# VH-VL binders against Putative ATP-dependent RNA helicase TDRD12 (TDRD12): the designs that were tried, part 17

Target 1, 87 residues: Putative ATP-dependent RNA helicase TDRD12 (TDRD12), of Bombyx mori (Silk moth) (q1xg89r1618to1704)
Amino acid sequence: LSKPKICWSQNKNTVKLKILIAGIEDYKLKIEDRAVAFSANHCDVEYGFKLELYGVVDVNKSRHSNKGQYVLVTMTKLMCRNWLALT
Below, E stands for the ipSAE of ESMFold2; O stands for the ipSAE of OpenDDE; V2 stands for 0.75 times the mean of E and O plus 0.25 times the DockQ between their complexes.

## First folded at step 13 (VH-VL; framework fv_namilumab)

Design K2 (from D1 with light chain S93W; at its last look DockQ between E and O 0.88; V2 from the best seeds 0.83)
Fold by OpenDDE, look of step 13:
Structure K2 (fold): chain C 87 residues (1-87), chain A 121 residues (1-121), chain B 107 residues (1-107)
Amino acid sequence: as target 1 above (87 residues)
Amino acid sequence: QVQLVQSGAEVKKPGASVKVSCKAFGYTFTGYYMHWVRQAPGQGLEWVGWINPNSGYTKYAQKFQGRVTMTRDTSISTAYMELSRLRSDDTAVYYCARWDEDWDFGAFDIWGQGTMVTVSS
Amino acid sequence: DIQMTQSPSSVSASVGDRVTIACRASQDISSYLNWYQQRPGKAPQLLIYAASSLQSGVPSRFSGSGSGTDFTLTINSLQPEDFATYYCQQYDWFPYTFGGGTKLEIK
């Protein structure tokens, strides 16, 4: 599997990931308490990753969507504080 | 001044093709996705597709798949939209629009003046 | 695709009036909603981005509110140049979609 380029940002309450696969249509994404997994096929390339998160997120308050130019993952932190790193 | 300037109005017959140009001024052309949006007379706005001017990679609405081609010439900061096999319901004003993002929040902050394309027998 | 429904489709008002335009998304789009103004014979212009952020150069009488599925554009004191058609646009989920528009006419 190829790992797509990932950008991330955060505030006190949320962590956001941009999975930079432009033009992607279908993908699988699973958010867990302390992990996020992604898989997709795009232009005959298989992409995937599983990241163990620095902190715990509230799965039920987290979301993801296909923005067309990338997939955005917005995760709500269980603890309202900045993370020292994504993983 | 940041602006997008489009080519002039077109009149075409059904079955023909039309190619609209959009020249960018005042900003780094390859730094922003260029979108195309059309508007039939008296109707709303319809997204057509986008092109990444840096890579040339494109994504089209399913409605136009196989009939629309978006290209760019970076040397002159110009984007092009070609629509083939024209039909009467393609009659519309076609806009190019720059998409600007602040991380995940974005918008069409700059629009071309529009190009009227009329398809009639 | 996400459907955007604007209401009303048209509204008549007078200069100085307070006007509110509603936009409803068929599903939760968070705050990924923009508002545009289109004057007759002109291209759309960005008014509000991220549901509530005022675009630079746009008069403060314009404001946006809402999140999730229900959004509102408000013009606090209508000016003559505000008579136009207004569109909401979502970009939470590809493809981008626009509302049907709200035409603001002079009473």
Scores: ipSAE 0.910, ipTM 0.962, lowest interface PAE 0.5, mean pLDDT 97
Fold by ESMFold2, look of step 14:
Structure K2 (fold): chain C 87 residues (1-87), chain A 121 residues (1-121), chain B 107 residues (1-107)
Amino acid sequence: as target 1 above (87 residues)
Amino acid sequence: QVQLVQSGAEVKKPGASVKVSCKAFGYTFTGYYMHWVRQAPGQGLEWVGWINPNSGYTKYAQKFQGRVTMTRDTSISTAYMELSRLRSDDTAVYYCARWDEDWDFGAFDIWGQGTMVTVSS
Amino acid sequence: DIQMTQSPSSVSASVGDRVTIACRASQDISSYLNWYQQRPGKAPQLLIYAASSLQSGVPSRFSGSGSGTDFTLTINSLQPEDFATYYCQQYDWFPYTFGGGTKLEIK
């Protein structure tokens, strides 16, 4: 199971995660209050991971999209504060 | 100073192939995805595909899958698009365009001048 | 694929007028929308990125607004050089798609 490269950023309200798989056609993504899970089968490679998040997110105010060069996950923080790390 | 310069206009017959070049100046060619966008006469813009010039990885719009091939030569900072089995409805101006991105906000910030490809009997 | 619908398809206006051009996405695209200007016989040029951010060198009479599904481009004091076709483009969901264009004619 391959782990794709990931990078992230934040402000006090939001955490954004880039899953660096270009040209993906389909994927599964699950956002939970303290976790995010990803899986995809792309170009005969199985990708997947699950991250335990540093803080709590509001699942209903979070989204994801396929931006072409990567999958973007935008998570709304439950508490308006900066995290010290992603996990 | 930053610019994309494309090859000249082409006139082709149906069933032929065309290969358009796009040479980059004034920036690191391998640092940005290169896209191709076409525009039929009097019509809007249509995305054809992209190439990562660093890896050579490509992705094409479904309608062009099997007819388009995008390549590059990093030694001369040049991207190429080849379209085969040409039809009259492939008549269009073909643009190369650089995708520039600031973390999650991107755009086509530099466009080539366009290459007119005319397909006629 | 995300459908981008522009309106109007064309507009005729006078120098000094305020013109607005609408762009609607078939689903929520957040602020992942760009505007391009294409003058006759020329390649498109980037005008607005991230729905509302003005590209360097673009006159301040241009502005963009909106998020989600509904976006507008506004030209506050139309100049003769603004005669062009304007395209919106989304990049929230691959493949990237363009609106059908709005042709602006100066009376």
Scores: ipSAE 0.722, ipTM 0.918, lowest interface PAE 1.2, mean pLDDT 93
ESMFold2, look of step 13: ipSAE 0.719; ipTM 0.914
ESMFold2 (binder alone), look of step 13: mean pLDDT 94; pTM 0.958
ESMFold2 (binder alone), look of step 14: mean pLDDT 94; pTM 0.956
OpenDDE, look of step 14: ipSAE 0.900; ipTM 0.958

Design K3 (from D1 with light chain S93H; at its last look DockQ between E and O 0.89; V2 from the best seeds 0.82)
Fold by ESMFold2, look of step 13:
Structure K3 (fold): chain C 87 residues (1-87), chain A 121 residues (1-121), chain B 107 residues (1-107)
Amino acid sequence: as target 1 above (87 residues)
Amino acid sequence: QVQLVQSGAEVKKPGASVKVSCKAFGYTFTGYYMHWVRQAPGQGLEWVGWINPNSGYTKYAQKFQGRVTMTRDTSISTAYMELSRLRSDDTAVYYCARWDEDWDFGAFDIWGQGTMVTVSS
Amino acid sequence: DIQMTQSPSSVSASVGDRVTIACRASQDISSYLNWYQQRPGKAPQLLIYAASSLQSGVPSRFSGSGSGTDFTLTINSLQPEDFATYYCQQYDHFPYTFGGGTKLEIK
């Protein structure tokens, strides 16, 4: 299972992930209160990961989309504070 | 001083090919995806495809798959689009455009001046 | 692909007028919407990004608003250089798609 490159950023209200797979057609992404899971088949490579998050997110105010150069995941923090790390 | 400069207008016969160049100035060419967008006379904007200048990775709109090839030469900061088996409905202005993005920002922030390609018998 | 519908397709106005142009997305795109200006015979130029943010060097008479599916470009006091075609573009979902354009003509 290949792990794609990711990077992340935050402010007090949100944490964002870039999943660095360009030109992806299909993917599955699941956001839970304290976890995010990703899987995809792209160019005959099977990708996947599961992260346990540092803090709790509001699933209903979280979203994701294919931005072309990457998949962007935007998660709304349940508690408005900066995290020390992604996980 | 950031700009994209394209090659000059072309007149072609049906069945021929055309190769348009786009030279980048004033920024790191390999740091941004280059897109190609065309506009038929009096019409809107139509995405043709992109190239990652760093890796050479390309993706084309399905309509152009099999007829378009996008390449680049990083030593001269130049992108190319070649369209083959031309037909009259390929008559359009072809633009190169830089996709600039950072988290919540994303836009075609720099456009070439456009290259008119006319396909006529 | 996300369809972007602009209205009106054209509008006639005079210098000094206030004009609004609408853009509707076929699904929720949050605030990931740009506006471009294309003067006759010229390449498009970025005017507004992220629905409401002015690009550097764009006059304050331009403003954008909206979120979700419904967006508006407003030009407060038209100047002669504002007579152009305006395109919205979504960038929430690749491939990025453009509206059909709104041509702003001098009355």
Scores: ipSAE 0.689, ipTM 0.901, lowest interface PAE 1.3, mean pLDDT 93
Fold by OpenDDE, look of step 13:
Structure K3 (fold): chain C 87 residues (1-87), chain A 121 residues (1-121), chain B 107 residues (1-107)
Amino acid sequence: as target 1 above (87 residues)
Amino acid sequence: QVQLVQSGAEVKKPGASVKVSCKAFGYTFTGYYMHWVRQAPGQGLEWVGWINPNSGYTKYAQKFQGRVTMTRDTSISTAYMELSRLRSDDTAVYYCARWDEDWDFGAFDIWGQGTMVTVSS
Amino acid sequence: DIQMTQSPSSVSASVGDRVTIACRASQDISSYLNWYQQRPGKAPQLLIYAASSLQSGVPSRFSGSGSGTDFTLTINSLQPEDFATYYCQQYDHFPYTFGGGTKLEIK
């Protein structure tokens, strides 16, 4: 599997990921308490990753969507504080 | 001044092709996705597709797949939209629009003045 | 695709009036909603982004509110130049989609 380029940002309450696969259509994404997994096929390339998160997120308050130029993953932190790293 | 300037009005017959240009001024052309949106007379706005001016990669609405081609010339900061096999219901004003986005927002913040394309026999 | 429904399709008002335009999404789009103004014969112009953020240069009489599925554009004191068609647009899910528009006419 190829790992797509990932950018991330955060505030005290949320961690956001941009999975930079422009024009992607179908993908699978699973947010867990302390992990996020992604897989997709795009232009005959298989992409995927599983990240162990630095902190715990509230799965039920987290979401993801295809923005066209990328997939945005917005995860709500269980603890409202900045992370030292994504993973 | 940041602006998008489009080519002039076009009159075409059914089955023909039309190529509209959109020249960008006042910003880094390759730094923003360029979208195309059309509007039939008296109707709403319909998304056509986008192009990444840096890579040239494109994504089109399914409705226009196989009939639309978006290109760019970075040397003159110009985007192009070509629509082939024209039919009467392609009659519309075609807009190029810059998409600006960050982590917390996205929007068409700059629009071209529009190009009227009339398809009639 | 996400369907955006605006209401009303048209509204008549007078200068100085307070006007509200509604936009409803077929599913939860969080705050990924923009508002545009289109004057007759002109291109659309961005008014509000991210549901409630006022675009630079836009008069403060314009405001946006809402999240999830229901959104509102408000003009607090209508001015002559405000008579135009207004569109909402979602960008939560590709492809981007617009509302059908609301034409604001002079009474």
Scores: ipSAE 0.902, ipTM 0.960, lowest interface PAE 0.4, mean pLDDT 97
ESMFold2 (binder alone), look of step 13: mean pLDDT 94; pTM 0.957

Design K4 (from J2 with light chain N34A; at its last look DockQ between E and O 0.96; V2 from the best seeds 0.81)
Fold by OpenDDE, look of step 13:
Structure K4 (fold): chain C 87 residues (1-87), chain A 121 residues (1-121), chain B 107 residues (1-107)
Amino acid sequence: as target 1 above (87 residues)
Amino acid sequence: QVQLVQSGAEVKKPGASVKVSCKAFGYTFTGYYMHWVRQAPGQGLEWVGWINPNSGYTKYAQKFQGRVTMTRDTSISTAYMELSRLRSDDTAVYYCARWDEDWDFGAFDIWGQGTMVTVSS
Amino acid sequence: DIQMTQSPSSVSASVGDRVTIACRASQDISSYLAWYQQRPGKAPQLLIYAASSLQSGVPSRFSGSGSGTDFTLTINSLQPEDFATYYCQQYDYFPYTFGGGTKLEIK
C-alpha cells in the first residue's frame, strides 16, 4: 500500500486530518478511540494507513467527508488540550 | 490586482464544441485550484468541475463526464474549459472561479466576469 | 448530493431594513458554508465563508450564522447596492452544491 500525504492541524478540542488524494471517490475510513485507518483505490494505486493517535478521541463526535480535493477527518478530543504530536 | 478575465461570448449550434478561456492575474496561477461554475439564464449556479493548474489533474461533475475537458497553460496563467456535443440546455454563463482555503475552510473568492455561451439551432 | 434549500426565494425590502435569508442543507455540513452576492449582469461575489467569517472588503452589515443544517445570512441596515440575488454554497461534501438563490428586491 502507498501512504498518501497527510496534513494535520489542531485546536484544544479538535484534530483535523487532510488526506491529500485529489479527486478520490470511494474510500474506507475507520475512526477508533486512539486510531484512524484509511484505505482507498485511486488511479490504480492502492492507498492506506493506520495511525495510532497521540490522544483519545470521541468517535461519536468525530466525522469525515470527501471534499473533492482531499478527504477531511475531524476528530473530537476527549481531553481538551493540544497534542505534542499526531502520533 | 487579483482577477480572472474570461474570453468573450460564444454562439454555437447543437452538436458543436465551445472552448472558454480564463486568464489569471495578480497571483500564482498554479497555487490555487480553478473551478468552473455555470448559470443558465434566470437560474442558479451549477458546479462543472475543477482543475489543479499545477498538475493538470481534473475532476468533473458526473453530469458532464465525457463531454467536458479542462486544461491549462501555465506559461500564460490561463485555464480552459471545453464543452462538446453542445445542446440547448448548455446555454449559460460560464464562470471560472478561484478556490482559496484557510486550511479546510474555503470559498470561491475570485470570479471571472463570465462567458455567455448560447446554443441554438 | 447535498441539497441546499434557500428561503425565501424572493423578498422585498426597503433601504435601512434588516433582512434575513435562510439556507438549509439536506444533511449536516458542519460550518462548510459560503454565501455569495450576485448583482444583475455580474458574477457572484463572496460574502461569507466558514458559515460566519466575513470576507475581506465586505461591509460589516453582512453577517452569517449557523452550523449543521440551518444557516442564516443577515443584512443589517440594507443599502441600495444590496439589492441582488444571494446564494449559499456547501463544500462539506463533494460535489459542491448551491442553493436556489434568494432575490432581494426593492419594495
Scores: ipSAE 0.905, ipTM 0.959, lowest interface PAE 0.5, mean pLDDT 97
Fold by ESMFold2, look of step 13:
Structure K4 (fold): chain C 87 residues (1-87), chain A 121 residues (1-121), chain B 107 residues (1-107)
Amino acid sequence: as target 1 above (87 residues)
Amino acid sequence: QVQLVQSGAEVKKPGASVKVSCKAFGYTFTGYYMHWVRQAPGQGLEWVGWINPNSGYTKYAQKFQGRVTMTRDTSISTAYMELSRLRSDDTAVYYCARWDEDWDFGAFDIWGQGTMVTVSS
Amino acid sequence: DIQMTQSPSSVSASVGDRVTIACRASQDISSYLAWYQQRPGKAPQLLIYAASSLQSGVPSRFSGSGSGTDFTLTINSLQPEDFATYYCQQYDYFPYTFGGGTKLEIK
């Protein structure tokens, strides 16, 4: 599986993840309390990854959207603390 | 000095094609996605598509898929939009616009002056 | 596609008035909304991004508010140069979409 380029940012309440694939039509994204998984087939390339997160997120307050130039994942932290790393 | 300068107005007959140019000045052309937005007379704004000027990769609104082609020439910092099989409801001002984004918040911060395309028989 | 509904479609006001323009998204778009001003015969110009962040060089009488589905552009102390049409635009979900516009007439 090809691993897409990703980048991330945070504040005390939120972790945001960019999945840097432009023009994607369909993808699967699953957010679990300490993991996020992504897969897509785009331009005959199979993309995917699974990340074990540093901290715990509230799945019900987390979202994702296709912004055209990338997929944005916004995860609400269960505890309002800065993470030392994404994973 | 940052600006986008578009080609002049065009009058076309139904079934013809038009190619509009958009030249960038005063910034790194390949560093920002270029979008095209149109506006029919007296009406609102409609997104047509974008091009990544670095890679040449494009994405079009479904309404225009198969009729629009966006290209660029990085050596002269110029983007192009070609619309084929023109019909009267393609009459509009066509704008190029730079998408500027700070991590996840963005907007069209620089617009060309617009190119009027009139389709009339 | 996300539909953006602006209201009113037009408004008439006097210099010095406070004017508000509403924009509603068909789905929650968080704060991924921009506002543009278009003077007659001119290209649109960016006023506000991220729902409430004022673009550099834009007068402070302009402000934006809202999150989720309901957004407002406010012009405090209306000036003659504010005669224009105003558009909202969402960029949370591809494809990007614009509101239908609000024409502001200055008396």
Scores: ipSAE 0.625, ipTM 0.899, lowest interface PAE 1.8, mean pLDDT 93
ESMFold2 (binder alone), look of step 13: mean pLDDT 93; pTM 0.948

Design K5 (from J2 with heavy chain I110Y; at its last look DockQ between E and O 0.83; V2 from the best seeds 0.81)
Fold by ESMFold2, look of step 13:
Structure K5 (fold): chain C 87 residues (1-87), chain A 121 residues (1-121), chain B 107 residues (1-107)
Amino acid sequence: as target 1 above (87 residues)
Amino acid sequence: QVQLVQSGAEVKKPGASVKVSCKAFGYTFTGYYMHWVRQAPGQGLEWVGWINPNSGYTKYAQKFQGRVTMTRDTSISTAYMELSRLRSDDTAVYYCARWDEDWDFGAFDYWGQGTMVTVSS
Amino acid sequence: DIQMTQSPSSVSASVGDRVTIACRASQDISSYLNWYQQRPGKAPQLLIYAASSLQSGVPSRFSGSGSGTDFTLTINSLQPEDFATYYCQQYDYFPYTFGGGTKLEIK
């Protein structure tokens, strides 16, 4: 599986992850308490990864969307503080 | 000053093609996606597609697939949209618009003046 | 695709009035909503991004509010130059979609 480029940002309440695949039409994304998993088949390339997160997220208050230039994952932290790293 | 300057109005017959240009000034052309949005007379705005000027990668709205081609020439900071097999319902003003994005918040911050394309027999 | 519904389709108001324009998304779009102004015969111009942030150079009489599905654009102390059509636009889910527009006529 090819691993897409990713970048991330945060504030006290949220972690945002960009999955940098432009023009994607279909993908699968699963958010767990301390993990996020992604897979897609785009332009004959199979993409996938699983990240084990630094902190715990609230799955029910987390979301993802296809923004066109990337897939955006917005995860709500259980503890409102900055993480030292994504993983 | 950021500015997008488009080519002049066109009158075409059904079945013909049109190519509209959009020249960028005052910013790094390859740093921003360029979109095309059209507006039929008296109607709202309709997204046509985008081009990444750096890579040349394009994505089109489904209704234009097979009829639209977006290109660019980075040496003259110019984007192009070509629409083929024109129909009367392609009569519209065609805008180029720059997509400016600050991490996850973006907008069409600068627009060309528009190019009227009239399709009539 | 996300449907964007604007209301009213047109409104008449006097100089000095407060005007509000509504925009509703068919699903939760968080704050990923922009407002544009289009004066007659001109290209659209960005007014508000991220639902409530004023674009540089936009007069402070313009304001935006809302998140999720319901958004408003407010014009305080309406001026003659505010005669235009106003469009909302979402960018939470590709493809980007626009509302049908609200035409503001100055009495």
Scores: ipSAE 0.690, ipTM 0.910, lowest interface PAE 1.4, mean pLDDT 93
Fold by OpenDDE, look of step 13:
Structure K5 (fold): chain C 87 residues (1-87), chain A 121 residues (1-121), chain B 107 residues (1-107)
Amino acid sequence: as target 1 above (87 residues)
Amino acid sequence: QVQLVQSGAEVKKPGASVKVSCKAFGYTFTGYYMHWVRQAPGQGLEWVGWINPNSGYTKYAQKFQGRVTMTRDTSISTAYMELSRLRSDDTAVYYCARWDEDWDFGAFDYWGQGTMVTVSS
Amino acid sequence: DIQMTQSPSSVSASVGDRVTIACRASQDISSYLNWYQQRPGKAPQLLIYAASSLQSGVPSRFSGSGSGTDFTLTINSLQPEDFATYYCQQYDYFPYTFGGGTKLEIK
């Protein structure tokens, strides 16, 4: 599997990921308490990753969507504080 | 200042092709996706597709797949949209629009003046 | 695709009036909604982004509110130049989709 380029940002309440696969159509993504997993096929390339998150997120308050130019993952932190790192 | 300037109006017959240009001024052309949106007379806005001017990678609406081609010439900061096998319902004003985005927003912040494409027998 | 429904399709008002335009998404699009103004014979222009953020240069009489599925554009104290067609646009889900538009006409 190829790991797509990932960018991330955060505030006290949320962590956001941009999975930079432009033009992607179908993908699988699973958000867990302390992990996020992604898989997709794009232009005959298999992409995937599983990240163990630095902190715990509220799965039910988290979401993801295909923005066309990337997939955006917005995760709500259980603890309202900045993370020292994504993983 | 940011400005998008499009080519002039076109009149085409059914089955023909049209190529509209959009020249960008006042910003780094390769730094922003360029989208195309069209509007039939008296109708709403319809997304056609986008191009990444840096890579040349494109994504089109399914409706136009196989009939639209978006290209760019970075040397002159110009984006192109070509629509082939034209039919009467392709009659519309075609807009290029710059897409700006960050973590918290995305929007078409600048638009070309539009190019009227008329398809008639 | 996400369907965007605007209401009303047209509205008549007078200078100085307060006008509210509604936009409804077929599913939750968070705050990923923009509003555009299109004057006759002109290209659309960005008014509001991220549901409630006013674009630079846009008069403060324009405001946007809402999240999830229901959004509102409000124009306080209409000015002559405000008579135009307004469109909402979602960008939460690819492909981007626009509302059908609301034509604001002078009474």
Scores: ipSAE 0.904, ipTM 0.960, lowest interface PAE 0.5, mean pLDDT 97
ESMFold2 (binder alone), look of step 13: mean pLDDT 94; pTM 0.954

## First folded at step 14 (VH-VL)

Design P1 (from K2 with heavy chain D100S; framework fv_namilumab; at its last look DockQ between E and O 0.91; V2 from the best seeds 0.84)
Fold by ESMFold2, look of step 14:
Structure P1 (fold): chain C 87 residues (1-87), chain A 121 residues (1-121), chain B 107 residues (1-107)
Amino acid sequence: as target 1 above (87 residues)
Amino acid sequence: QVQLVQSGAEVKKPGASVKVSCKAFGYTFTGYYMHWVRQAPGQGLEWVGWINPNSGYTKYAQKFQGRVTMTRDTSISTAYMELSRLRSDDTAVYYCARWSEDWDFGAFDIWGQGTMVTVSS
Amino acid sequence: DIQMTQSPSSVSASVGDRVTIACRASQDISSYLNWYQQRPGKAPQLLIYAASSLQSGVPSRFSGSGSGTDFTLTINSLQPEDFATYYCQQYDWFPYTFGGGTKLEIK
């Protein structure tokens, strides 16, 4: 599986993850308490990854969307503090 | 001065094609996606497609797929949109617009002046 | 595709009035909503980004609010140069879509 480039940012309440695949038409994204998993077929390339997160997120207050230039994952932290790393 | 300057108005017959140019000034052309948006007379805005000027990668709205081609020439900082098999309901002003982002917040922050394309029998 | 519904489609108001324009998305778009102003015969211009952030050089009488599905553009103390059509635009989910526009006519 090809691993798409990712980048991320945070504040005390939120972790945001960009999955840098432009023009994607369809994908699967699963957010769990301490993990996020992604898979897609795009232009005959199979993409996928699974990350174990540094901290715990509130799944019900987390979302994702296809922004065009990337897929954005927005995760609400269960504990409102800065993480030292994404994973 | 940051600006986008488009080619002049075109009058075409049904079945013809048109190619509109959009020249960028005052910024790094390859650093921003270029989009095309059209507006029929007295109507709203309709997204046509985009090009990544760095790679040349394009994506088109489904209704234009197969009729539109977007290209660029990075040596002259110019984007192009060609629409083929023109029909009267393609009569519109065609805008190029730069998509600018601050991490996850984006917008069309710079627009060309527009190119009127008239398709008449 | 996300449908963007603007209301009203047109409004007439006097200089000095407060005008409110609504935009509703067919699904939750968080704050990924822009407003553009289009004066007659001109290209659209960015007015508000991120639902509520004022673009540089835009007068402070313009403000945006909302999140989720319901958004509002407010013009306080309407000026003659505000005669234009206003469009909302979402970018939460590709393809980007625009509202149908609100034409503001100054009496």
Scores: ipSAE 0.743, ipTM 0.923, lowest interface PAE 1.1, mean pLDDT 93
Fold by OpenDDE, look of step 14:
Structure P1 (fold): chain C 87 residues (1-87), chain A 121 residues (1-121), chain B 107 residues (1-107)
Amino acid sequence: as target 1 above (87 residues)
Amino acid sequence: QVQLVQSGAEVKKPGASVKVSCKAFGYTFTGYYMHWVRQAPGQGLEWVGWINPNSGYTKYAQKFQGRVTMTRDTSISTAYMELSRLRSDDTAVYYCARWSEDWDFGAFDIWGQGTMVTVSS
Amino acid sequence: DIQMTQSPSSVSASVGDRVTIACRASQDISSYLNWYQQRPGKAPQLLIYAASSLQSGVPSRFSGSGSGTDFTLTINSLQPEDFATYYCQQYDWFPYTFGGGTKLEIK
């Protein structure tokens, strides 16, 4: 599997991931309490990753969507504090 | 001044092709996705597709797949949209529009003046 | 695709009036909603982004509100130059889609 380029941002309440696969159509994404997993096939390349998150997130308050130029994952932190790292 | 300037109006017959240009001024052309949006007379806005001017990678609306081709010439900061096998319902004003993002929030902040394409027998 | 429905399709008002335009998404789009103004014979112009953020240079009489599926554009104290067609646009889920537009006409 190829690991797509990922960039992330945060505030005290949320962590956001950009999975930088432009033009992607179908993908699988699973958000767990302390992990996020992604898989997709794009232009005959299999992409995937599973990240163990630095902190715990509220799965039910988290979401993801395909923005066309990238997939955006917005995760709500359980603890309202900045993370030292994504993973 | 940040500006998008499009080519002039076109009149085509059904089955023909049209190529519209969009030249960017006042900003780094390769730094922003360029989108195309069309508007039939008296109708709303319809998204056509986008191009990444840096890579040349494109994504088109399914409706136009196989008929539209978007390209760019970075040396002159110009984007192109070509639509082939034209039909009467392709008659519309075609706009190029710059997509600007602040991390995850974005919008079409700059628009070309539009190019009227008329398809008639 | 996400369908965007605007209401009303047209509205008549006078200078100085307060006008409200609604936009509904077929599913939850969070705050990924923009508003554009299109004057007759002109290209659209960005008014509001992220549902409620006023674009630089846009008069403060324009405001946007809402999240999820229901959004509102409000124009306080209409000016002559405000008579135009307004469009909402979602970018939560590809492909981007626009509302059908609301034509604001002078009474």
Scores: ipSAE 0.888, ipTM 0.956, lowest interface PAE 0.5, mean pLDDT 96
ESMFold2 (binder alone), look of step 14: mean pLDDT 94; pTM 0.954

